# Ledger of designs, part 4: miniprotein binders against tRNA-specific 2-thiouridylase MnmA (mnmA)

Target 1, 344 residues: tRNA-specific 2-thiouridylase MnmA (mnmA), of Desulfotalea psychrophila (q6aiz6)
Amino acid sequence: MIKNITGIAMSGGVDSTATAILQKQKGPVLGFFMKLNQPDYETQRDRVSQIAQKLDIKLEIIDLTEEFQEYVLKYFSASYFKGLTPNPCIICNKEIKFGLFQQAILRQGVERIATGHYAQIHKTAAGYQLHKGVDPHKDQSYFLSRLSQEQLAHSIFPLGGMHKGAIYDLVEAHGFHDFRGTESQDVCFLEQDNVVDFLEQTAEFSASSGNIVMNDGKILGKHKGLHRYTVGQRRGLGISYPVPLYVINLDVKNNNVIVGENEQLFHKTMAISDIHWISQPEREDLLHASVHIRSTHKGAQASVILKENNRASVIFDEPQRAITPGQFATIYKDTQVLGSGVIL
Short names: E, the ipSAE of ESMFold2; O, the ipSAE of OpenDDE; V2, 0.75 times the mean of E and O plus 0.25 times the DockQ between their complexes.

## First folded at step 2 (miniprotein)

Design a8 (from FA1 with L18W L25Y E26R)
Fold by ESMFold2-Fast, scan of step 2:
Structure a8 (fold): chain B 344 residues (1-344), chain A 81 residues (1-81)
Amino acid sequence: as target 1 above (344 residues)
Amino acid sequence: SETEVKVTFEADSPEELWKALRKIYRLARKYGAKVTFRIENGKLEIEISGLSEEDAEKIAEEIKKLAEELGVEVKIEVEEK
């Protein structure tokens, strides 16, 4: 008979340590550490090993260095090459943390994986729902908006119902006093030196010059590649004008950077594509929901008009600043994440 | 102790915003903080959470120094809750 074992995603940080403590109290566990060949890997590995030993948890290391480069870093660089602004955290969660890492853990005979994420999973007759964490300053549901039903079915978020202060209290009660005022170690692609190097190499490789223009077609200067610009960018344009000008749009078809004044960055409407639904909307044609176009706490009320091929038009109640192609629009019903799409 | 540091960087290119993000992320991790971020508008918007008021002031000061070092414009807001 195979025992029902819970996997713990351990990073050496306070949140994953608290997660391990809570889950070990509920039954047998196995710890797993994700290797992405980060610069401080040996220090982080030693720290997570010491934590696992202190908690009497068997630890396995899963090396995903090559897979991380294939799925996340190439996505990141390719997006900039196409004039899009990426969100690598959402893609890393979908493809690596809850994709290949979760699958590797499941192959070890594990039924579910607990992580230190501040979000909630509700099991219903219609499937799994993703909800905001109760601590509004720690909620990570936006970054989990692309997870599948299968990925949610195999996940546990023990911290979703807790506030950060309670997490420190918990780890200290179990003899972990070193987290207070010390560096917290988490596996993060942002620590990869090769990401910056790859972006710089990609930018140099993709240097196709074109024009910086106003909406009326007036040429103000030349650019050295669309990948060097993002919507809302004010600096590095190399143009002279009586008032501050911002990148309003990147026109890939004509190879133009379109600039204008700050007021031109406000729009009531946007289109989204490649919508991934965590929870299918009951009404097919129209939703009225809160839409988050960035990871910040500010959401905006909008009408979401559903179209064919997982596309939608979004009409905000109030104009939103700097809607950015390539970013994710996440659709919320109160605390529930319904899904997300890529902004066009 | 739910103090947040909100940071906006403006830079000449996405690569410069990425360099700023990496440095701030490392700094925030040193303080045990969590980072959420957005690169849009030629701006990098970062929220650093899970900080004491004292640590939030220290990290804000270090971020100002990093912005000067990188030659980029920064806007910093410390929210006490």
Scores: ipSAE 0.000, ipTM 0.214, lowest interface PAE 13.6, mean pLDDT 80

Design a9 (from FA1 with E15R L18R R22M L25F R29L)
Fold by ESMFold2-Fast, scan of step 2:
Structure a9 (fold): chain B 344 residues (1-344), chain A 81 residues (1-81)
Amino acid sequence: as target 1 above (344 residues)
Amino acid sequence: SETEVKVTFEADSPRELRKALMKIFELALKYGAKVTFRIENGKLEIEISGLSEEDAEKIAEEIKKLAEELGVEVKIEVEEK
């Protein structure tokens, strides 16, 4: 009996296909595909089935539709109705992809699961560390910041040490020529969808009209729903003013979009809650670290002051633009992810 | 037959309507039901479908209690299809 079978999380995208190619070269593999009630499920299923067949990999479909609704879609919609900006991919990774999906795969006698993520796992005497992928334009470590030690112990990221160009070359060498120009298929489908369209398909929002105001209460126009606006947004405001204006804050209580000049988006401090540690720091009350306040943020040096109940205050060395409540602040030591918390 | 529950909430503030909506999502998820909704001019209109007659009656009762707790006006219609 061959032991040490590796599971491959296959999505039909270029990254999971490259992962399958690389892992099959190292030993026996089984392919697994998640059904999540995604709008393109049938197209994605057909594509992943064709890829698995071409690679001679047995594919199993695991239906997590109800669990995805419970843990991800409920969180997503509830966050927007609270005036918060969610990150559904972080929650999906924690609860679904590396949670229930990983657990289902392990129950089939699989020892570890390989995924197409651009991140690195380092095993140390103190446990598993999560590190940035080497390709700075593709690093996905931010989205994996909520993973547990157990989830990392069962995971393999074959692409963490590779650059995206080499991935396209690899799949093309194995007869897959149609992936260039389909980069969006490598991303969580909720991030690919227009948020407003998703909420309105689910919520059927029509005119929940309110005011677009400045901090002093001056009314500049009307909005068609708070869910249509994000902190830092400049376009689509439909207001006229002598200088460019940006969404500064969402006032749920008064149903107002608060706007101001670009300078008002810069803050030196923020608070975070619900901190999850992958690698808890040695300092009990204070650490100096790079903090990433959204997936596209390059990181900023900050003092993180740890408090009770998994909370912290963050003081940046330089003011940061568009700190957004509901997003995750991920704490890095060089390339290592220490943990993350929810921005308040 | 499948039963559908149609709910209309009216409230003085968008905040109260959002609270009602979030509670309805929790109820629908508990019963495995499908929810569609629309917020327009101080009204929240919700359709809950894919329910048995018994579960539709239970959800309607829970929605009445929710409206009372939130101090909002509610109209509930239960339709068998």
Scores: ipSAE 0.000, ipTM 0.108, lowest interface PAE 20.9, mean pLDDT 80

Design c1 (from FC1g with F74Y L89Y; at its last look DockQ between E and O 0.07; V2 from the best seeds 0.00; counts 0 for: pae E 19.4 > 1.5, pTM E .585 < .8, other shape alone 3.109 > 2.5, unsure alone 68.072 < 70, placed apart)
Fold by ESMFold2, look of step 12:
Structure c1 (fold): chain B 344 residues (1-344), chain A 97 residues (1-97)
Amino acid sequence: as target 1 above (344 residues)
Amino acid sequence: SKVIVVFEADSPEELEKALEKIKELAKKYGAEVEIEVKDGKLTIVISGLSEEDALKIAREILKLARELGVKVTYVIEGDPEEAERIAKYVEELLKRE
């Protein structure tokens, strides 16, 4: 009996479709689609079903709606209550996509699971390494920085060595002509990045008004809740001042939004906690690396000083703009993701 | 006694060198080290020292700061009389340049 079945994470987008095409050429496959809190679930389900039918792939739906609420949405809301800006996609990848979803798929007898992520997995004598995708404009390795060795061992990223243009060419060559001109479809619980509206409808929502202040204490106005603001934000402050002002910090203790000029957003240092290593560093006290403070950050060289309890101090060679508590700092050596920690 | 050292430098490379040498000094004296980085400053708390060892490590920290060309500020915490004696000793060392 041949038991080398590959599971395909199908989402109805061009990347997952290309992944399914590539893997079906290599052997037997089964398709899997997650039901989460997608705002357009029925449309996505119908689309995925049509693609699976066209490719002659058996499709199963795995309902993780309750788990997504417990692991991702509660984390998201709780972070904003603490004046933090969370990264729900990193948590979803760790706990849902490569966690419970992967586990459910493996229990059905498949060997490994392929997804349409633009990242690379390299197996070495020391274990599995996560590397950037070759297309720098599509690289998603930042969002995968909390995956475990076991999760990587069961994963395949067929698109990691490809560029986006080649992906469109591939799917069109296989009869899919309606993807060009549309963006890749990722699972998301927000339709238009309406974070404020989502948070204010949460059953445990509680926010109070407070002051918008300068770093010297001067009051410039009022705010309707800290959850409405992110470090580095300029728009939506509703205040008059001779020069542009930005959110510098969210002061939860005093319920203040602290604002200042652009230059006050630059810092050479930050602290991180809850560090997860995909690849353990050789030294236990210090390493030199490129650190990305958010997914869109180009990365900056830094000295990472390791501390007890999975904490570190990060000292950049050059000041970095808008270091944001609650986001993840992902630590790279060249193209390799070493790990990530939560910015304090 | 606790010796709290704050290093302020123009580059992370200088701070890294300072940290490495301070950890070596702490190991030499069997001391505990806590590290905090905030606002471009490296704060190092060295604890588990006798008064005599606190004086010795303070002297070596001053030597280190001169070798690296970095600004250093330090505070000694503990019994008020002991801290004052150590601080006075350090002030005299700085004046002798």
Scores: ipSAE 0.000, ipTM 0.183, lowest interface PAE 19.4, mean pLDDT 83
Fold by ESMFold2-Fast, scan of step 2:
Structure c1 (fold): chain B 344 residues (1-344), chain A 97 residues (1-97)
Amino acid sequence: as target 1 above (344 residues)
Amino acid sequence: SKVIVVFEADSPEELEKALEKIKELAKKYGAEVEIEVKDGKLTIVISGLSEEDALKIAREILKLARELGVKVTYVIEGDPEEAERIAKYVEELLKRE
């Protein structure tokens, strides 16, 4: 008798619960939960265990605490130390969720893993394509832009064709009435989303006082560390000036926070490095595409000029606000994710 | 160095004029030209230039865009630090004109 078992990545949230319900309807399933040493681990573990029991799904806990520290937390801290703004969720997806976690599940004899991500996978003759989820308010394709062909080949996203409202309706129809009004934490390893406290407690960050300056070098005040500031930040600068000022750049070499007016945050061009392709373009020189410079960015039309060593120049049709070094630029062709690079 | 130019127009005739003028400029500077036309956009990559010649060509391209009434965006490329510095300089020129 042929057994085609699907693994389910369960987190105790509404999306993974809906994924478990849908996949169990299609055949035998095994549930898997990641231990990452998150602050809410015990509460999350108890919740996912109750859900798995109610759905009659066998649950295994996979401990990836040390690997999460090595691949995600060190990356996060190192980025801030370099004056860059990281995206730990993209790295976590690449290295942990669809990397080591997926590999551990595959070793159990499972061939495919379903997750609660709002994105779509299309199988073509040329390989697997990653596409936006249909719900524009919940699309998570940006965070999945670093996945490999092999990672996509082993993945199922049952929620990619659904709207969030339908997900709540589905789980409620199966006796789960407590998910409405439950919000997900922005970053899973931060207590109360406090980046500064995390970095100063865990990452050998000492208070390194420096200057808050304008582009011309005029000193407006002092700062207590570059890691306390992000490009585009207006609040918390502690300086007095006749007009609103924003963080334009972080100067690590001189230990300066560079500030200026809102207009100085708009740029038509940027450079990207370390490009990873999910679907490599046929032409190696130029793309016309929509580029997303952060998870909340709506996307902007651009010409992407491909260079040697997985680098590119991006020329936007219209100037874009707050292009932030260290964030990822994700390249889209309509709904398809082609790949992503690190903003320089 | 490289000069990368993006022209936008609804009229293919205006893009064709821009292309011919840029080919003429590239030939004058002994440069290589790569071209793509798609969705009313003309993208031109001019390579094999010194930094000085790249700046001269950028200025001529800005003048050409104004003469033809077409929208233009461009960047001059070098090493990573050089590319950022030159792109910023070119952006300031475009804002002033």
Scores: ipSAE 0.000, ipTM 0.400, lowest interface PAE 12.3, mean pLDDT 82
Fold by OpenDDE base, look of step 12:
Order: structure tokens, then C-alpha cells, then sequence
Structure c1 (fold): chain B 344 residues (1-344), chain A 97 residues (1-97)
């Protein structure tokens, strides 16, 4: 192992650039860029290369295109065809970014990788804890909720203690002035974030038209395949009704989109499965925690009833809107990420 | 089966009254009770119940909560849908009073 070298995950964004700057100030670094299924790969590669050159960082490109297809894209497509709404970023972080990519970097003798994620790692006697970033608007701890102790042990998040404004100031002080006003893409492999077009181009596409129905079974119209709809969706239904209707559920068995009023989107309970714990809870049966049901959710207080086979029942103190099957529920104790499960 | 009940009340005295009555109910069914009181919330885990008794005790707890004017959330282990239906029903009852 080459002691004291930090690997930098460089993506050409402001956060990875700031990470590179901060780590280079602390010691020797090597830059790494992932080749995946980015629609604009060549443009991104060139940008990363320019940044690396300006920072005097040696850059290596690691091709994980096939692995990304296998672990992320298949999951993404298959989920939609099952009437689930996936979170590809959580899977990508687990399997690719902190998985195969991290492993490839570590095999080169690097001890740890630094990324531009807004989260914190606390080393304790009981192991590594994952915590929220200090910037509540930029916190990315939700997307890291599936990381193992080993993955955390080999990770550095230099930005976790910083606000986004300070990041811009830092990169500008080092001559990078073009980052302000740049938005991060929600899904890095989608051109213009068009999920529907991506899905319909897959070889596995076989979605069929069906009925849009009310809970009472009244047919209001036809849908163009379940993959086009998600819980809480209002737009693109093509139906006329005296009050606003929303997708409240996807009935895969009957190939129905179930619609209802906004009040019907609120639920007090949900079930989760495939729970992964970063930190084991103190109690084995019941946990009172803040539960986030999607990346943009502020968290809601809930009782989490732990069951066998990494399952739980979640009861919110207050009803939550648009609980979506296939999304991840992330369980927090204060700022600490305890773990996450898949919403059923 | 387990029944988990979360009581919320505006006063500690109301929570104590609820706790005593729940202990009496649990005893009636031969169930074990674990209790946690924190931040104005009383969490009660009732275990050692049949599925049928879990449903019965949950209904009794809902009636009790109504009588005491306390907010209650309950879960029957294994049936989240029934828990939601009952939770909604209790919320509707509490809004009408």
C-alpha cells in the first residue's frame, strides 16, 4: 500500500473539484474518473481532464460501463416494469461508486477515496457512523444509506462539514469561476431526465395499455403503460374530473393505474424490507426515529417496528404524502443514519 | 402477536392514567407489557397475544384512548393495513370531539 495517498473521485462538478483542492492541501492525491453510460461522456471526460491538469493531479479513467448496466440499469428498468419507482443513485453508490470503483482504486495501493458528498463519517469504538452533512439543503446522507462499514472505512467526505456557499468560494479562490448556476442532474445516465424514453428503448420493454380507475373500480380512461406513472403524479393522466386527481397506486396484477384525491395520498403506515443497517439500533423490537421516504423528504417522526428477515412496519406520527413502493426509507437518529429499507 | 401503542397526551397525568388502564387490559389478556416514556409520549409494547386477542386489545385501547382524550397510534404486528385503518378511524373520532 502506498501510504498517505488519497484517491479523488473526480466528476467535473464543483463538489468533486473542491474535494480535490482540499485533499491536495493535505497530501498526495490521485484522480479517478468513472466511465459509465453517461450520454455526454466525452464532454465530461474532457472537463475532468482539464480540471485535473489545472490542479496538477494525475487522472486515471476506470471503465465500469458493463458493471453499471448490470447493477444499476437493469435494476432501474426492471423496477419500473414491476410498478416500482427505483432509486438508482442509492444502488450506484453501493455497488459502483463505493463498490467496484472504490475497490479498483484501493487495488492500486490507495488507502481511501475522497468524494464530494455532503455527509460525515464519525469513527467510534463501535465502528463508523454516517451522519448528515451540516448543510441541510445539500445533505446527501440519504444516498449513502446502503454503505457497509468497510466502504465507510475507506471513504472521506471533505465537504460534509461545509455549506455550499463556502464550496463556491473555495473553488473560485483557486481559479474555477464557471461552477455557479450549474445544476446537478438527478439521474446521471438519462438524457434530459427522460425516464419514459429511456425505458421504452430498452430490450425488455413490453408495457401494455390498461385502465385508469378510481378506488371503486370506475374507469376514467386509459394509460399508456404503468412505467409512465408514479404515486403522487398528477400530470399526464389525460382524464377529466371535477377535482384534481393523483396516482395513488399502481395495480400491476390488473394493469390498472389507481387514481384518487389528494387526501388519499396520505398514509400513516408503511412496510419496508431488505433493511440494511449501517449502525445497529439499540433496541431490537422498536425504534422511534426520523424516517425519510425519498431523497427530497424532510423526514418524519415514526415508530419503526422491527420484524424478522430484515423487515419493519413503520408508523408515522403524522400521515405522510405519496409513500412510493420501490423507494428507500432511510432511518435516522438525529443526524445519524442508522439504515435504510425498500418501501413495499 | 404484538401490539405496539404510542400514546400522546398534553399532560403527564393523562399518560399515567392511560398506562394504568393499559396494564389492566394487558393483565386481562395474560399479556406482557414493556413501557417507555419519553418526551410526552408513552410507548407500550404488548406481547404474548394471539392474533385474535391482539385485535381485541387494540380495539379496547382505542376506546380507552377516546375516553381519556389522548392521541393513540397502534400497530398490530404483521398487519400494517389494519393498523392504518384503525389509526385513521381514531383520528377521525378525535377530530369530531
Amino acid sequence: as target 1 above (344 residues)
Amino acid sequence: SKVIVVFEADSPEELEKALEKIKELAKKYGAEVEIEVKDGKLTIVISGLSEEDALKIAREILKLARELGVKVTYVIEGDPEEAERIAKYVEELLKRE
Scores: ipSAE 0.008, ipTM 0.257, lowest interface PAE 10.6, mean pLDDT 85
ESMFold2 (binder alone), look of step 12: mean pLDDT 68; pTM 0.595

Design c2 (from FC1g with R85L L89R L93F; at its last look DockQ between E and O 0.01; V2 from the best seeds 0.00; counts 0 for: pae E 27.2 > 1.5, pTM E .556 < .8, unsure alone 68.716 < 70, placed apart)
Fold by ESMFold2, look of step 12:
Structure c2 (fold): chain B 344 residues (1-344), chain A 97 residues (1-97)
Amino acid sequence: as target 1 above (344 residues)
Amino acid sequence: SKVIVVFEADSPEELEKALEKIKELAKKYGAEVEIEVKDGKLTIVISGLSEEDALKIAREILKLARELGVKVTFVIEGDPEEAELIAKRVEEFLKRE
């Protein structure tokens, strides 16, 4: 017989465990665990194995360490040295978890893969839609904004319609009482390490000292490399000034860290590039939407003016604080994720 | 963003261990610390952090509190969404049995 086996992305956390429990109640399952550059790989592997054993789920480990280095770590490093602040989780979801990992699982004859993401997939006549999870404090749809139609078609998000409290209740009812505590994202190669330390240990590390300047060019001090700074950063500048100063911009051309007062972090406009649409807009020139400039941003109404070369201008109704080049702007219509672009 | 941490411990030695570790974390993330000790409580203000780094530090402080077996109270100032996320994380940590 051709069996409808569901793959379970198991990571050793409460959400993936709840996912495994829920999906096993619905039919046959097979568990899969990614080996990446996790700092605590052996501990996580042992934990996932114990969970799979307790749930009577056959577990396979898929080693994607080399691919994670190629697609995620290179992107992360290159971004910082270009004066950008990257979002490695979005790239990992697109290229690794729902890319190479999903493809490896499908080759096993598994038809669909369930993960513990707090998001919803809705199938319509026009295709698959990605929607926010119902728990607004746990919603992870922002991080899934680069998924393709094919990736969504093979995915199941059983937790999308649930609240986090119910998840703990579910796993405890099944004998798992030790999950309460800190949760981490599925891929975090910096769990113990500072971004600066990671970048400076890279074999191709190269940094030039430069000036910390105000927008008018007044020099306030020196810096030891642009990679040490992020837009919106207030402290760690090593300068004296009568009022608090923030990193406003990283000027790669002149090798300057530009600082200013908090009010200079607010902007009504931004440009985005490399736009990916999960759901193609009906118009090719303009849309009105809620735009999130980072995962913790509450979203802001904006006019999105589509431009040539896969770019757009975003004009917010109200100024937004600390728009950060390199992060992703995710475009929502109500609960639906339409797509995302890279902030310029 | 700003993270204010209040440690409550049974002895000055535990407070000194917590302080030393917090200073290490602050240095690791390029953050600044302000310290006050009063009535057996250690209040540490950690500032100069991006939203991303503030969340990372909060996670490490929760791990530290568990390691040392001390009670911690967070006061979180900054973006409202970030503050709610950190507060929820702290509540989840404190609900363990």
Scores: ipSAE 0.000, ipTM 0.087, lowest interface PAE 27.2, mean pLDDT 81
Fold by ESMFold2-Fast, scan of step 2:
Structure c2 (fold): chain B 344 residues (1-344), chain A 97 residues (1-97)
Amino acid sequence: as target 1 above (344 residues)
Amino acid sequence: SKVIVVFEADSPEELEKALEKIKELAKKYGAEVEIEVKDGKLTIVISGLSEEDALKIAREILKLARELGVKVTFVIEGDPEEAELIAKRVEEFLKRE
């Protein structure tokens, strides 16, 4: 078996196209495209096929529709049902893109898989480290925070050292002129990014109406399901009040949306569970680190107090706005991702 | 180093009880502490602490929070080695519950 062939995860987008161009310049490649429960599948398939033909890359389609439903979509719906705000992209990366998809590609006799992610992999004597991409507006290391050492060992991120502008220039130099001005979707399985419509069209999803209340229990209105609300949400509450009100908490037990003023969204502490380490710290009890509570968060300095059962308490130096249960807290040492946990 | 302690409670009465007990604690140790009530939270700043004094005062404040049933948060500012030691011992107290 010749392990000099690089697999390329191709999606039909500008980043995977740039990745294919760069990797083909370094040696023989095979292209692979995932079939998932995506509403634009046929359009995306046709686009990626045209790109592969133009680049003279053999393309194979791997059907992971049932696995995506089982590992990503059930997680997504179940999280909202529990009053949590999920991150399906992190789970998709762990279970599908770098899990079953990577495993299927490796079975084709390739040694490593290149993807269009803006992140860096550093090989050290202690193992593989995941680092931020150099373009601060495109860094995707947060979404890769659950990857294993084995998954990183088989991965290449050619775009991690590049800025997005250089990527557009690269693809245009190779005859791809239609990528500029196209907006990317954050969640690939949603039409028009409508979470509510997706959840309410799922046969197993059942949500009941309840009350929108202040912390003191004062009822301000009714809601049509907790899944319609997210911590920090200001719009769509359907209530009248003299000052702006925000969702500060979802109370599943009493079926209440709890609202309050902006100041009530700031907290210095949070708890995290289900911690996964990419690079486990030498200290057993305490870390001083930058913690990212969502993909758009710039990171905040914190003391991470490690506990039993893969749990921790996080104490920020400064209060953080809209800490959201169900989202991931990713722990960074400078540019390095150490690991992540689920916010409680 | 500085240790900043933040108490959170549902009512002003609970924060007032915490404030009264902290004043008693400061008097007991002959220590000066900076106290600020901001946005429904009682913030206590303790400065110029040795390792021994920091642990002693942190322990008493943590016990007070448990007795009053109020949420407490420790924020550590200063030398990283001293901050790490304080945080480790605070974590030991939290595990005891």
Scores: ipSAE 0.000, ipTM 0.126, lowest interface PAE 21.1, mean pLDDT 80
Fold by OpenDDE base, look of step 12:
Structure c2 (fold): chain B 344 residues (1-344), chain A 97 residues (1-97)
Amino acid sequence: as target 1 above (344 residues)
Amino acid sequence: SKVIVVFEADSPEELEKALEKIKELAKKYGAEVEIEVKDGKLTIVISGLSEEDALKIAREILKLARELGVKVTFVIEGDPEEAELIAKRVEEFLKRE
């Protein structure tokens, strides 16, 4: 291992640029950019190259296009066709960004990678803890909830202790003035977040029209394939009813979209599976924790009843709206990410 | 009787060591243990103890805390007479060391 070299995950965004600046101040760095199936790859590559040149950072491009397709895109498409709402960013972080990409960087003799994620790593005697970033509006710890101890050991998050405003000030002080007002894309492989068009272009697309129904079985209309709908959705239903209706559930077996009133979206309980622990809870049976049911969720207090086979029952203190199968539930103790599971 | 033990330490490592040893103690006495970690404090609720065992555990925990250099606070819940007796004995123990 070449001691003292930090690999920088460069994406052309403000956060990765700030990360590069901060790490270069501490010691020697190497820049790395992932080639994926980005629709704007050439534009991104050129931007990253310009940033690297301006910072006097040697840039290497690592092509993970095939791996991204295998680990992320197939998961994404297959989930929607099963009536699930995926989180491709969690999978991408686990398998690609802190997986194959990190491994490729480490093979270059680099000891650790730095990324522009708003999260914190605390090294303890029991291992590495993942914590929320100090900026509550920029915290990305939810998306890192599937990382292993080894992945954390080889990661640095220089921005985890900073607010977004300070990041802009930092990059501007180094002559980068064009980052303000740039939005991060939620899905990096989709143009304009058009999930429907992407899914319909896949070779596995076989979705059929079916019924939009109430819980009592009353047919209200027709849907254009289950992949077009998610729990809590109100728009695009094409139905007329005296009160607002929302997608409550997707019945894949009968090819039905089940709709109901807003009150029917609230549930006190859910089940999770495929639990991954970053930090194992001290109690093996019951945990009281803050549970986030999606990336934008503020967290809700819940009792987590651990079961066999990495499963749990989650009982919220207060009913939660639009619990969505396929999304990740991330379990927190204060700022610490304990782990995550897939919502059933 | 319930014995609630609150450990305060400057390092998470010290709290973890304390926790492991307390779990071992509780197991030795057949007690149930509830654990909460918040704001650098480890709260352990030990329940299902006889008065005699509660006192024994309390003494061992105090000894452990001294060895680890951690602050310990005891809250005893139960029968008022029993709780007062335990509290008094714990105080007497603390005064002798």
Scores: ipSAE 0.000, ipTM 0.176, lowest interface PAE 20.7, mean pLDDT 85
ESMFold2 (binder alone), look of step 12: mean pLDDT 69; pTM 0.607

